# Ledger of designs, part 34: VH-VL binders against Cytochrome c-type protein SHP (shp)

Target 1, 112 residues: Cytochrome c-type protein SHP (shp), of Cereibacter sphaeroides (p81238)
Amino acid sequence: GDTSPAQLIAGYEAAAGAPADAERGRALFLSTQTGGKPDTPSCTTCHGADVTRAGQTRTGKEIAPLAPSATPDRFTDSARVEKWLGRNCNSVIGRDCTPGEKADLLAWLAAQ
Short names: E, the ipSAE of ESMFold2; O, the ipSAE of OpenDDE; V2, 0.75 times the mean of E and O plus 0.25 times the DockQ between their complexes.

## First folded at step 18 (VH-VL; framework fv_rolinsatamab)

Design q2 (from n1 with heavy chain Y101F; at its last look DockQ between E and O 0.77; V2 from the best seeds 0.78)
Fold by ESMFold2, look of step 18:
Structure q2 (fold): chain C 112 residues (1-112), chain A 120 residues (1-120), chain B 107 residues (1-107)
Amino acid sequence: as target 1 above (112 residues)
Amino acid sequence: EVQLVQSGAEVKKPGSSVKVSCKASGYTFTSYYMHWVRQAPGQGLEWIGEINPKSGRTYYNQKFKDRATLTVDKSTSTAYMELSSLRSEDTAVYYCARGAFSSSWYFDYWGQGTLVTVSS
Amino acid sequence: DIQMTQSPSSVSASVGDRVTITCKASQGIKSYVAWYQQKPGKSPKLLIYDASRLESGVPSRFSDSGSGTDFTLTISSLQPEDFATYFCQQYYRYPLTFGGGTKVEIK
């Protein structure tokens, strides 16, 4: 694609004004939230806690593993990443993610 | 229930340092960011910095980065803020504040505050 | 740094009045504003976060609105326990910054 994981993370860090914290990204990914849709209380609802394994949409469709170790083309298309972040942040948290949240999530996921 | 209990008021001379403690209870200390915020008399709030208690990672407001030091002691669930090279403009109430569960960038629980007075 | 300019600095009001407090950001921050209440001698208390969500125990007479640079906190019918100082805070980017505060006092 048009980008790399490192380039995406750097862009979100610049927008946030601080370096990412991958551990905070992991915590956010694993967290149970109450602000979003009742059917998706966590990113793990669809992706599972082990991001090297395939996930499943709410309607049963398979989702390729999020981890680049299992799906090497992950996080190489900026439009797809923004769409994924927009859908998942709104479904789970009930709002768009901040630049800092995006940086944290990507920093953790890209290292998987 | 979540509590953040801070150390008592301090009177300091210009050029010295102060170290304020914040003892957390009622939650898993390492699961939430800790922030420090100050409020000068009759003034608004000013963010000093943050620490991830799990890793010890810090990030500071650039205004304070050369003078503020945030640390934690995981074994006692206590956060610390040290401010060096004190001057009269540093007279303020200093708060520890816990980052919210849903997002670490706004604060759902605050300590009672510690008044630090800097005077000759 | 993103400056938050809060107005008015104080407002005198009666029980039952509608009170509106504004914050203006020095640059676009989308909707990433939190609001706090602070009573004399007490720590700030979180009221509103995450795009207009009320913190637990906060009455529905509190609401906010805004996007971009202009934000408001509204108290639809002021109650005796609402006399306090109110602060906005942006959490769009570092450093985290607060408005200067608005004191709501008895007329």
Scores: ipSAE 0.682, ipTM 0.897, lowest interface PAE 1.5, mean pLDDT 91
Fold by OpenDDE, look of step 18:
Order: structure tokens, then sequence, then C-alpha cells
Structure q2 (fold): chain C 112 residues (1-112), chain A 120 residues (1-120), chain B 107 residues (1-107)
């Protein structure tokens, strides 16, 4: 890939104007939302609460684990990560994620 | 019911420090960021900083970084803001405010405010 | 820092009037804007967040529109309890910043 988890996080922190908080990212990931699509109330809906395990889309397609410890090439492609966050934040939250939210999410996920 | 109850009004001399308290109830204290915002008389709102009550992590507006200190007491669900080296322009109503949801970007609950008057 | 320029600073209106308040950001901030109502001697009250989502318990006469740099709060039919000062706030980037406020007063 063209990047690394650390580089992505640093970029989002710079855009946010503040350091990431992995705990805040965890809370967001595990939360139940009402602002997005009814069939995707949480990041865990597809990825599960244990991100070291495989998840699945709403259509039943398997998704590789989000945790870099289980999927080493996760978060190594900048464009791919942006596409992923754009799609999933809108599905779950109902809007794009802020740079701060992106930083927090990746900080937590990268630690898994 | 979520409630944030702040300490009473303060009158301070220039150069001194003030510590305002904010007691939270009606929710899990450590699950939400606590923010501090001030409002000078007849003026707008100014963000001071935030604290994660669970970890103690803080982040400040650069304007206040050297003078403001945010802390919490988890055992009493109380947040504190201390501002040192007070000057007349620090005269304002100081609010604690809960960051809404896990993002903590906007504020869904506010304390009643604490007037801090700095005068010679 | 992101500046939020709010206008007008004050507006005189009557019950039943349509009131419009504008907030302009110094840079693009998507829809990461919240609106607050503040009455004299009271703390701000959250009205709207994400530039379109009405906080629970807030009357439907309050609405927001806009994305990018220009945002508008609208009170479709002003009620007696709506006379207050309103503030916008951005949360796209730290430090979090507020508009200067708009006082809605009785004509």
Amino acid sequence: as target 1 above (112 residues)
Amino acid sequence: EVQLVQSGAEVKKPGSSVKVSCKASGYTFTSYYMHWVRQAPGQGLEWIGEINPKSGRTYYNQKFKDRATLTVDKSTSTAYMELSSLRSEDTAVYYCARGAFSSSWYFDYWGQGTLVTVSS
Amino acid sequence: DIQMTQSPSSVSASVGDRVTITCKASQGIKSYVAWYQQKPGKSPKLLIYDASRLESGVPSRFSDSGSGTDFTLTISSLQPEDFATYFCQQYYRYPLTFGGGTKVEIK
C-alpha cells in the first residue's frame, strides 16, 4: 500500500487539529445509531464486536477482519480507507465522519 | 435526568486563580467527554477545552493551554476547571457542557454557569 | 481557527413571523454545525446538530439548511417563547468555535 495506519491517523489528526482518542473511537464503533440506514445501526452490524474475526455484509458476503493483527494489509491504502469510511459512516451515522472521528476510529482499530 | 450542577459565583483579584466545579448526575460520568465554555458579558461563546473523564485525557484551546487545567474526580462524578493568572478579560460566565454522544463535538447538556469576576 | 460569522447580530420580529439567521464558516465544514438557543441568565440549549437533525423535544418550527460554508437557521413561525439569542457552532476542526450570536427580540 501507499500508507500505514500511523500515517493515516497522523493525517486525520492534523486535519482535526487534535490528537486521536482510541477510547472515543471504540465507543463510536460499538455504538448504536439512529441517524443512518435502519439496517446498519452500528459498525458491529457487519464487522461484529470482535474485529479480529470475520464479518459479513447485509447480503451475507464475508468481510475480512478489520483488525490489522488479523488482516495485516488493513489501512495501507489511503484511497481505499477513505472510500470505506465514506460509505460506512454514512450507512451507520447518516453523514460523513469528521477528521476527528476518523482519527479516533483508526486509532482504536489499529490497536486491535 | 441528566444534570450538571456548578459551583457558585467567584470574585477574584488579578493574578490569582479560580477553580470551578461541575457535578454530573443522571448518566455514566466516564462515558462522555466534559467540555468547558465561557461567555464574557454580552459576548459570544468561547471553547476552553475538553476532558475524557475515564482516562483523564485533556485537550485545550491554544488560547488557554498555559493557564487552564481540567480535572475530574470519578468517585464524585465531578469535573473541575482551574484558570490561573487571572486578568480582567477573564471575567465571564463559565459553563461545563457534556459532549453529545461518543463524538463529543456538540453539547447536549449544560451546567447553569458560574460567574467569575476579576477586578482590582 | 475556523471563524463562524453570524448575521444579523439582532433582529426585531413579531409572533408568527418567519425568522432567518445565517452563519458563514471561514472554510468548508461539511454539515458539522450545531445551533443553540440561549435566554437571559440561562445556559445555551441545543436545538439542531449535523445542520439538519432536530434535538429531542425541540419544536418542528426550527430547521436548519446548508452545507460547506453557508448555514441557515429558520424559525417558521415565531412563538413568544422563541425570543432569545441564537448561536451556531462548528465541530469540523479544533478548536471548536461559535458564531457571535443573533438576538431575536420583540418588535
Scores: ipSAE 0.896, ipTM 0.954, lowest interface PAE 0.4, mean pLDDT 96
ESMFold2 (binder alone), look of step 18: mean pLDDT 91; pTM 0.937

Design q3 (from n1 with heavy chain S31R, light chain G28D; at its last read DockQ between E and O 0.82; V2 from the best seeds 0.82)
Fold by OpenDDE, look of step 18:
Structure q3 (fold): chain C 112 residues (1-112), chain A 120 residues (1-120), chain B 107 residues (1-107)
Amino acid sequence: as target 1 above (112 residues)
Amino acid sequence: EVQLVQSGAEVKKPGSSVKVSCKASGYTFTRYYMHWVRQAPGQGLEWIGEINPKSGRTYYNQKFKDRATLTVDKSTSTAYMELSSLRSEDTAVYYCARGAYSSSWYFDYWGQGTLVTVSS
Amino acid sequence: DIQMTQSPSSVSASVGDRVTITCKASQDIKSYVAWYQQKPGKSPKLLIYDASRLESGVPSRFSDSGSGTDFTLTISSLQPEDFATYFCQQYYRYPLTFGGGTKVEIK
């Protein structure tokens, strides 16, 4: 890919103007939201709470683990990551994620 | 019911320090970031910094990073803001404010405010 | 830092009037704007977040529009309890910053 988890996080931190907080990312990932689509109230809805394990879409399609430790190429394509975050943040939160939220999410996911 | 109760008004001399407390109740203290915001008389609002009560992680407005210190006491669900080397322009009402859970960057609950007056 | 330029600084209005308050960001902040109401001697109260979502308990006469750099808070029909100072706030980037405030006064 064209990037790495560390590079992505650094970019998002720069945009946010603050360092990432993996704990805040974890909290967001595990949270139940009401602002997005009713059938996707949480990131865990599809990916599960254990991101080292495979997830599943609402239609039953398997999703590879989010954790880089289990899926090494997860966060190595900048465009793909942006597309993913764009789609999923809107589905779960009901809006795009802030740079800070992106940084926090990736910081936590990259540590798994 | 969520409540943030702050300590009383302070009168300080220039060069001194002030420590304002904010006791939280009605929610899990460690699950929400606590922010501090001040408002000079008749003026707008100015963000000072944030603290994660669980981890103690802080991040400051660079304007205050050398003078402000945010801390928490988890056992009493109390947040503290200490501001040192006080100046007359530090005269303001200081608020603690809870960051909303979903984004943590807008504030859904506020303390009643603590007036800090700095005068010689 | 992202500057939030709020206008007007004050506005005189009557009950029933439509009131519009504007905030302009110094850069694109998407929709990451919150609005607060503050009455004299009281703490700010959250009205709207994400530039369009009403906080629980906030009357529907309050609304927000805009994205990017220009945001507008509208009170469709001003009520007696709405006379107060209003502030916008961005949370796209640290440090978090507020507008200068708009005092809505009785005409």
Scores: ipSAE 0.889, ipTM 0.952, lowest interface PAE 0.4, mean pLDDT 96
Fold by ESMFold2, fold request of step 21:
Structure q3 (fold): chain C 112 residues (1-112), chain A 120 residues (1-120), chain B 107 residues (1-107)
Amino acid sequence: as target 1 above (112 residues)
Amino acid sequence: EVQLVQSGAEVKKPGSSVKVSCKASGYTFTRYYMHWVRQAPGQGLEWIGEINPKSGRTYYNQKFKDRATLTVDKSTSTAYMELSSLRSEDTAVYYCARGAYSSSWYFDYWGQGTLVTVSS
Amino acid sequence: DIQMTQSPSSVSASVGDRVTITCKASQDIKSYVAWYQQKPGKSPKLLIYDASRLESGVPSRFSDSGSGTDFTLTISSLQPEDFATYFCQQYYRYPLTFGGGTKVEIK
């Protein structure tokens, strides 16, 4: 695609004004939130805690693994990443993610 | 109950350093970012920096980057802020503040504050 | 750095009055603003986060609004316990920055 995981992370770090913290990204991904939709309290609701395995939508449709180790094209298309972030952050947290949250999440996910 | 208990007030000479402690209790210390914020007498709030207690990752406001050091002791659930090369304009109340669970960039619990006075 | 300009610096009001406090950001920060209350001699207390969510135990007379660069905190019916200084804080990007504060005095 139009980008690489490293380039995408660097862009979000520049927007945030600080280097990412992948551990904080992991914690956010695994967290239980109350601000979004009640039926999606966590990113793991659809993606599971093991991002090397397939997830499912609320209606049971399969979602390809998020980890690049299992789905090599992950995080190489900036438009697709922005859509994923927008959908998941709003569904789980109830708002768009900050640049710092985006940097953290991608720093962790891209290493999987 | 979540508590952040800070060390007592200090009077310092210009050019010296100060180390303020912040003892956390009532929650899992390594799960929440810790921040430090100061407030000069009768003035607003100024963010100093943050530390991830789990990894030790720090990030500082550029204003303090060369003088501030944030550390943690996981075994005692205690965060520390050291500020060196003190000047009279560093006179302020220094707070530790816990990053919220939902987002680590705003603060749901604050220590009681530590007054640091820098004078000749 | 993103500057947060808060106004007024102080206000005197009567119990029952509607009080409005404003913050203006030096650039578009979307909706990433939190609000704090600080009583004399005490630490700040979080009131509002994540655009419009009230922290637990905060009375419903507190609300906020705004996006982009202009934000307000409203106390719909001022109570005697609301005497305090109020701060906004942006969390869009580092360094985290606060408004200069608004002191609300009960007449």
Scores: ipSAE 0.763, ipTM 0.910, lowest interface PAE 1.0, mean pLDDT 91
ESMFold2, look of step 18: ipSAE 0.739; ipTM 0.909
ESMFold2 (binder alone), look of step 18: mean pLDDT 91; pTM 0.941
ESMFold2, look of step 19: ipSAE 0.738; ipTM 0.907
ESMFold2 (binder alone), look of step 19: mean pLDDT 91; pTM 0.940
OpenDDE, look of step 19: ipSAE 0.884; ipTM 0.950
ESMFold2, fold request of step 21: ipSAE 0.723, 0.740; ipTM 0.900, 0.907
ESMFold2 (binder alone), fold request of step 21: mean pLDDT 91, 91, 91; pTM 0.940, 0.940, 0.939
OpenDDE, fold request of step 21: ipSAE 0.872, 0.869, 0.872; ipTM 0.946, 0.946, 0.946
ESMFold2, last read: ipSAE 0.735, 0.754, 0.745; ipTM 0.905, 0.908, 0.903
ESMFold2 (binder alone), last read: mean pLDDT 91, 91, 91; pTM 0.939, 0.940, 0.939
OpenDDE, last read: ipSAE 0.884, 0.872, 0.872; ipTM 0.951, 0.947, 0.947

Design q4 (from n1 with heavy chain S31K, light chain G28D; at its last fold request DockQ between E and O 0.89; V2 from the best seeds 0.84)
Fold by OpenDDE, look of step 18:
Structure q4 (fold): chain C 112 residues (1-112), chain A 120 residues (1-120), chain B 107 residues (1-107)
Amino acid sequence: as target 1 above (112 residues)
Amino acid sequence: EVQLVQSGAEVKKPGSSVKVSCKASGYTFTKYYMHWVRQAPGQGLEWIGEINPKSGRTYYNQKFKDRATLTVDKSTSTAYMELSSLRSEDTAVYYCARGAYSSSWYFDYWGQGTLVTVSS
Amino acid sequence: DIQMTQSPSSVSASVGDRVTITCKASQDIKSYVAWYQQKPGKSPKLLIYDASRLESGVPSRFSDSGSGTDFTLTISSLQPEDFATYFCQQYYRYPLTFGGGTKVEIK
């Protein structure tokens, strides 16, 4: 890939103007949202609470684990990550994620 | 019901310090960031900083990073804002405000405010 | 820092009037804008967030539009309880910043 988790996080932190908070990222990931699609109230809806394990789409298609420890090539393609965050943030939150939210989410996920 | 109750008004001399408290109730204190915002008389709002009550992580407006200290007491669900080296321009109403939902960057609940007057 | 330029600083209006308040960001902040209402001697009250989402309990006469750099708060039909000062706020980037405020006064 063209990037790394650390590089992505650093970029998002720079855009946010503050360091990432993995704890806040965790909270967001595990939260139930009402602003997005009714069938995707949480990141955990598809990815599960344990991101070291495989998840499933709403149609039952398997998704590889989000955790880099389980899927080493996660967060190594900047365009793919942006696409992923764009889609999923809109599905769950109902809008694009802020740079800070992206930083927080990746900080937590990268630590898994 | 969510409530943020702040300590009473303060009158301080230049160069001194002030510590304002904000007692939270009606929600899980550690699940929401606490922010501090001030408002000079007849002026707009100015963000001071934030604290994660669970971890104690703080981040400050650079304007205040050398003078402001945010802390929490989890046992009493109380947040504190200390501002040192007070100046006359620090005269303002100081608010604690809860960061809303997951984003925690806009504020859904506010304390009643604490007037801090700095005068010689 | 991102500056939020709010206009007008004050507006005189009558009950039933349509009131429009503008907030301009110094850079693209997407839709990460909140609006607050503040009455004299009281704390700000959240009205709208994400530039279009109405906070629970807020009357539908309040609405927001805009994205990027230009945002507008609209009160479709001003009510007596709406005379207050209104503030915009961005949360795209730290430090969080507010507009200068708009005082809606009785004409």
Scores: ipSAE 0.894, ipTM 0.953, lowest interface PAE 0.4, mean pLDDT 96
Fold by ESMFold2, fold request of step 21:
Structure q4 (fold): chain C 112 residues (1-112), chain A 120 residues (1-120), chain B 107 residues (1-107)
Amino acid sequence: as target 1 above (112 residues)
Amino acid sequence: EVQLVQSGAEVKKPGSSVKVSCKASGYTFTKYYMHWVRQAPGQGLEWIGEINPKSGRTYYNQKFKDRATLTVDKSTSTAYMELSSLRSEDTAVYYCARGAYSSSWYFDYWGQGTLVTVSS
Amino acid sequence: DIQMTQSPSSVSASVGDRVTITCKASQDIKSYVAWYQQKPGKSPKLLIYDASRLESGVPSRFSDSGSGTDFTLTISSLQPEDFATYFCQQYYRYPLTFGGGTKVEIK
């Protein structure tokens, strides 16, 4: 870990120019989108709605829970977080997430 | 059918306040951000701020932070924008605008606009 | 604040013409631009969002392109209902900001 959840969130908030809204992050995570891949209409397709439980890739491989309460090292490696955001935002939304979307998502996930 | 219906035109004196209402219908009010945007006569658009109707979270364009107040009434699905210490350069059409489902930072439905004229 | 500089301020065109409208951002905003149409006496209407997605009901003659600082809206074959003012909007960073508008007038 090169970072902490608080440092990552602060960095994305600075890039966005406003404090995060964790509830908007939750809403985005749970949302069904049409801009990305048809087989991944939501972040919950692979991660489930309960982020304290393990998720699953499209091929059935287990994904460790996103919540730091269940996976304590979550959001402590900036490169891993950027990779996760890039994969999920592009698969679900069809584009990279904005700084504000990243701030919102992390503000919610890090509190889980 | 999504509708945003705003209150009527206002004529105000410098130094006073105005409160514009925006009644939403045809969707779940608390699931979408509400924004306020103004347009001076013959000019472009200026973002005033946003409110999350579910939590009440607001964020303002810093130019308006000390004078603008955004509120909601969930029971009537109505958003409000109050602007205080009015001056002549505040003469504009004020719009409420709903943040889109895919991203709350651009606007898929707009109210009809409310003309606020500030004149002595 | 990110300034969006829109040009031209107006253009006179005929039905069937190709019209191109430009927005330039004062800093790199990636691809986070939306476009609106506003007819006289009406509120703005969303045309394009999320890097080239057309809003429902918007004709395919509307398209956009660009990334970084330079963005264009193109109307491939102008129709009578397209005479309006067009605005770009960046949504990369707060505060949300708009271009000054381009009025497309009948020639």
Scores: ipSAE 0.785, ipTM 0.915, lowest interface PAE 0.8, mean pLDDT 92
ESMFold2, look of step 18: ipSAE 0.708; ipTM 0.899
ESMFold2 (binder alone), look of step 18: mean pLDDT 91; pTM 0.939
ESMFold2, fold request of step 21: ipSAE 0.715, 0.765; ipTM 0.898, 0.909
ESMFold2 (binder alone), fold request of step 21: mean pLDDT 91, 91, 91; pTM 0.940, 0.940, 0.939
OpenDDE, fold request of step 21: ipSAE 0.874, 0.872, 0.874; ipTM 0.947, 0.947, 0.947

Design q5 (from p1 with heavy chain Y101W; at its last look DockQ between E and O 0.89; V2 from the best seeds 0.80)
Fold by ESMFold2, look of step 18:
Structure q5 (fold): chain C 112 residues (1-112), chain A 120 residues (1-120), chain B 107 residues (1-107)
Amino acid sequence: as target 1 above (112 residues)
Amino acid sequence: EVQLVQSGAEVKKPGSSVKVSCKASGYTFTSYYMHWVRQAPGQGLEWIGEINPKSGRTYYNQKFKDRATLTVDKSTSTAYMELSSLRSEDTAVYYCARGAWTSSWYFDYWGQGTLVTVSS
Amino acid sequence: DIQMTQSPSSVSASVGDRVTITCKASQGIKSYVAWYQQKPGKSPKLLIYDASRLESGVPSRFSDSGSGTDFTLTISSLQPEDFATYFCQQYYRYPLTFGGGTKVEIK
């Protein structure tokens, strides 16, 4: 804890200059991308499409569910969120996510 | 393939409104943001705003917030931009442009443009 | 708003020349710049996005570089079909903004 989902989303919205669109965040999370690593074409590769269930790293290590409904402390640690975004955006898309992408993704995930 | 077909040129008087249509085909209309961008003759490009066709979420360049209205008709895969209180400086080609799938903030397909001329 | 200042406003060049077009952002925008080509009477066409990725069908003679505030589009060997106006666009922050354009003309 150093933050809340609402505070984190608001910070990314301020950086983007507009309110988040959670549906755009959902679409990005579920999408198949070609710019990143071949073995991670989607965020769902490691996290699955059902974010209330545990995911798995490429080496087989369990990842706690992303949904706060299943893992209540999700999106309450700004350093962990930035690490997750950095790893996933670069692995899947092949670049850092924009402030707008971060806002959208978190707005959707935090409501799960 | 992907195609954005806009309504024809319009000549308008100052103080009136114009509504430009953009018919999308060749892709799932609700899966991509639609943007509107204008270009005055011999000038650069100016972003007007965006709409998420799925939810109807809009966001506008503050310059146009009081005068521009973006809407969609999902049943006809058509986006609309209405600009009110027209002035001579609104004379421009108006484009609809589709946000790219990997990001909704740069545009991979554009309509052919609609010239709107505002003169007394 | 983030202003994108593009220069030069025009350049006269010959087939085979290397052409360089610059954009400067009024604040840091990391690498979130796209480039467009527009031929007379036509809509803009996306050339480069997502940290120097060429859009499908764009020749490899087009490249970009830059980070932070200073960005460059380079055409390594100008071809007859490259005479057009070029625009940069930032997508770091709303509102989305474009450079003023650079017209590349035949000498």
Scores: ipSAE 0.649, ipTM 0.888, lowest interface PAE 1.6, mean pLDDT 90
Fold by OpenDDE, look of step 18:
Parts: sequence; C-alpha cells; structure tokens
Structure q5 (fold): chain C 112 residues (1-112), chain A 120 residues (1-120), chain B 107 residues (1-107)
Amino acid sequence: as target 1 above (112 residues)
Amino acid sequence: EVQLVQSGAEVKKPGSSVKVSCKASGYTFTSYYMHWVRQAPGQGLEWIGEINPKSGRTYYNQKFKDRATLTVDKSTSTAYMELSSLRSEDTAVYYCARGAWTSSWYFDYWGQGTLVTVSS
Amino acid sequence: DIQMTQSPSSVSASVGDRVTITCKASQGIKSYVAWYQQKPGKSPKLLIYDASRLESGVPSRFSDSGSGTDFTLTISSLQPEDFATYFCQQYYRYPLTFGGGTKVEIK
C-alpha cells in the first residue's frame, strides 16, 4: 500500500489539530448510534466487537478482520481507508466522521 | 438527571491562581469528556481545554496550555480547572461542560458557571 | 484557528417573527456546527448539533441549515422565551471555537 496505520493516524491528527485518543475511538466503535441507518446502529453490527475476528455485511458477505494483527494489509491504502470511513461513518453515525473521530478510531483499531 | 455543579465565585489578585471545581452526577463520569469554557463579561465563549476523566488525558487550547491545568477526582466525580498567573483579562465566568456522546466536541450539559474576578 | 463569524451581533424582533442568524467559518468545516442559546445569568443550552440535528426537548421552530462555511440558525416563529443570545460553535478542528453571538431582543 501507499501508507501505514501510523501515517494515516498522523494525518488525521494533523487535520484535527490534536492527538488521537484510542479510548475515545473504542467507545465510538462500540457505541450504538441512532443517527445513521436503522440496520447499522453500530460499527460492531458488521465487524463485531472483536475486530480480530471476521465480520459480516448485512447481506451476509464475510468481511476480513479489521485488526491489523489479523489482517496485515489493513490501513495500508489511503484511498481505501478514506472510502471505508466515509461509507461506514455515514451508515452508522449519519454523517462523515471528523478528522478527530477518524484518528481516534484508527488509533484504537491499529492497536488491536 | 445529569447535573454539573460548580464551586462558588472567586476574587483573585493578579499573579495568583484559582481552582474551580465541577461535580458531576446523573451519569457515568468516566464515560464522557469534560471541557472547560470561559466567557468574559459581555463577550463570547472561549474553549480552554478538555480532559478524559477515565484516563486523565488532557488537551488544551494553545492559548492556555502554559497556565491551565485540568484534573479529575474519579472517586468524587469531580473535575477541576486551575488557572495560574492570573491577569485582569482572565476575569470571566468559567464553565465546565460535558462533551456529547457521539463526538464529545459539542456540549450537551453545562455547569452553572463560576465567576472569577481578577483585580488589584 | 477556525474563526466563526456570526451575524448579526443583535437583532430586534417581535413575537411571531422569523429570525435568521448566520455563522461563517473561515474554512470548510462540513456540518460540524452546534448552536447554543444563552439567557442572561444562565449557562448556554445546546439547541442543534451536526448542523441539522435538534437536541432532545428543543422546539421544532428551531432549525439549522448549511454545510462547508455558511450556516444558518432559523427560528420560524419567535416565542417570548426565545429572547436570548445565540452562539454557533465548530468542532471540526481544535481548538474548538465559537461565534461572537447574536442577541435577539424585543422590538
């Protein structure tokens, strides 16, 4: 890929103007939201609470684990990550994620 | 019911320090960021900084990073803001405010405010 | 820092009037704007967040529109309890910043 988890996080931190908080990212990932699509109330809806395990789309398709420890090439493609966050943040939260939210989410996920 | 109850008004001399408290209740204290915002008389709102009560992680407005210190006491669900080297322009009402669940960067609950007057 | 330029600084209106308050960001901040109401001697109260979501318990006469740099708070029909000062706030980037406020006064 063209990037790394650390590089992505650094970029989002720069955009946010503050360091990431992995704990806040964890909380967001595990949270139940009401602002997005009714059938995707949480990131865990598809990815599960254990991101080292495979997830599943609402249509039943398997998703590779989000954790880099289980899927080494995760977060190594800038465009893919941005597309992924764009789609999923809108699906779950109902809007794009802020740079800070992106930083927080990736900080937590990259540590898994 | 969520409540943030702050300590009483303070009158301070220039160069001194002030420490304002904010006692939280009605929710899990460690699950939400606590922010501090001030408002000079007749003026707008100015963000001072934030703290994660669970981890103690802080981040400050650059303007205040050398003078403001945010802390928490988890056992009493109380947040504290200390501002040192006080100046007359620090005269303001100081608010603690809870960061909202989703982003934690807008504020859904506020303390009643603490007036800090700095005068010689 | 992102500046939030709020206008007007004050507006005189009557009960039943439509009131519009504008907030302009110095750079693109998507929809990461919140609006607050503050009455004299009281703390700010959250009205709207994400530039369109009404906080629980806030009357439907309050609404927000806009994305990018221009945002508008609208009170469709001003009520007696709405006379107050209103503030916008961005949370796209640190440091968090507020508009200068708009005082809605009785005409």
Scores: ipSAE 0.888, ipTM 0.951, lowest interface PAE 0.4, mean pLDDT 96
ESMFold2 (binder alone), look of step 18: mean pLDDT 91; pTM 0.938

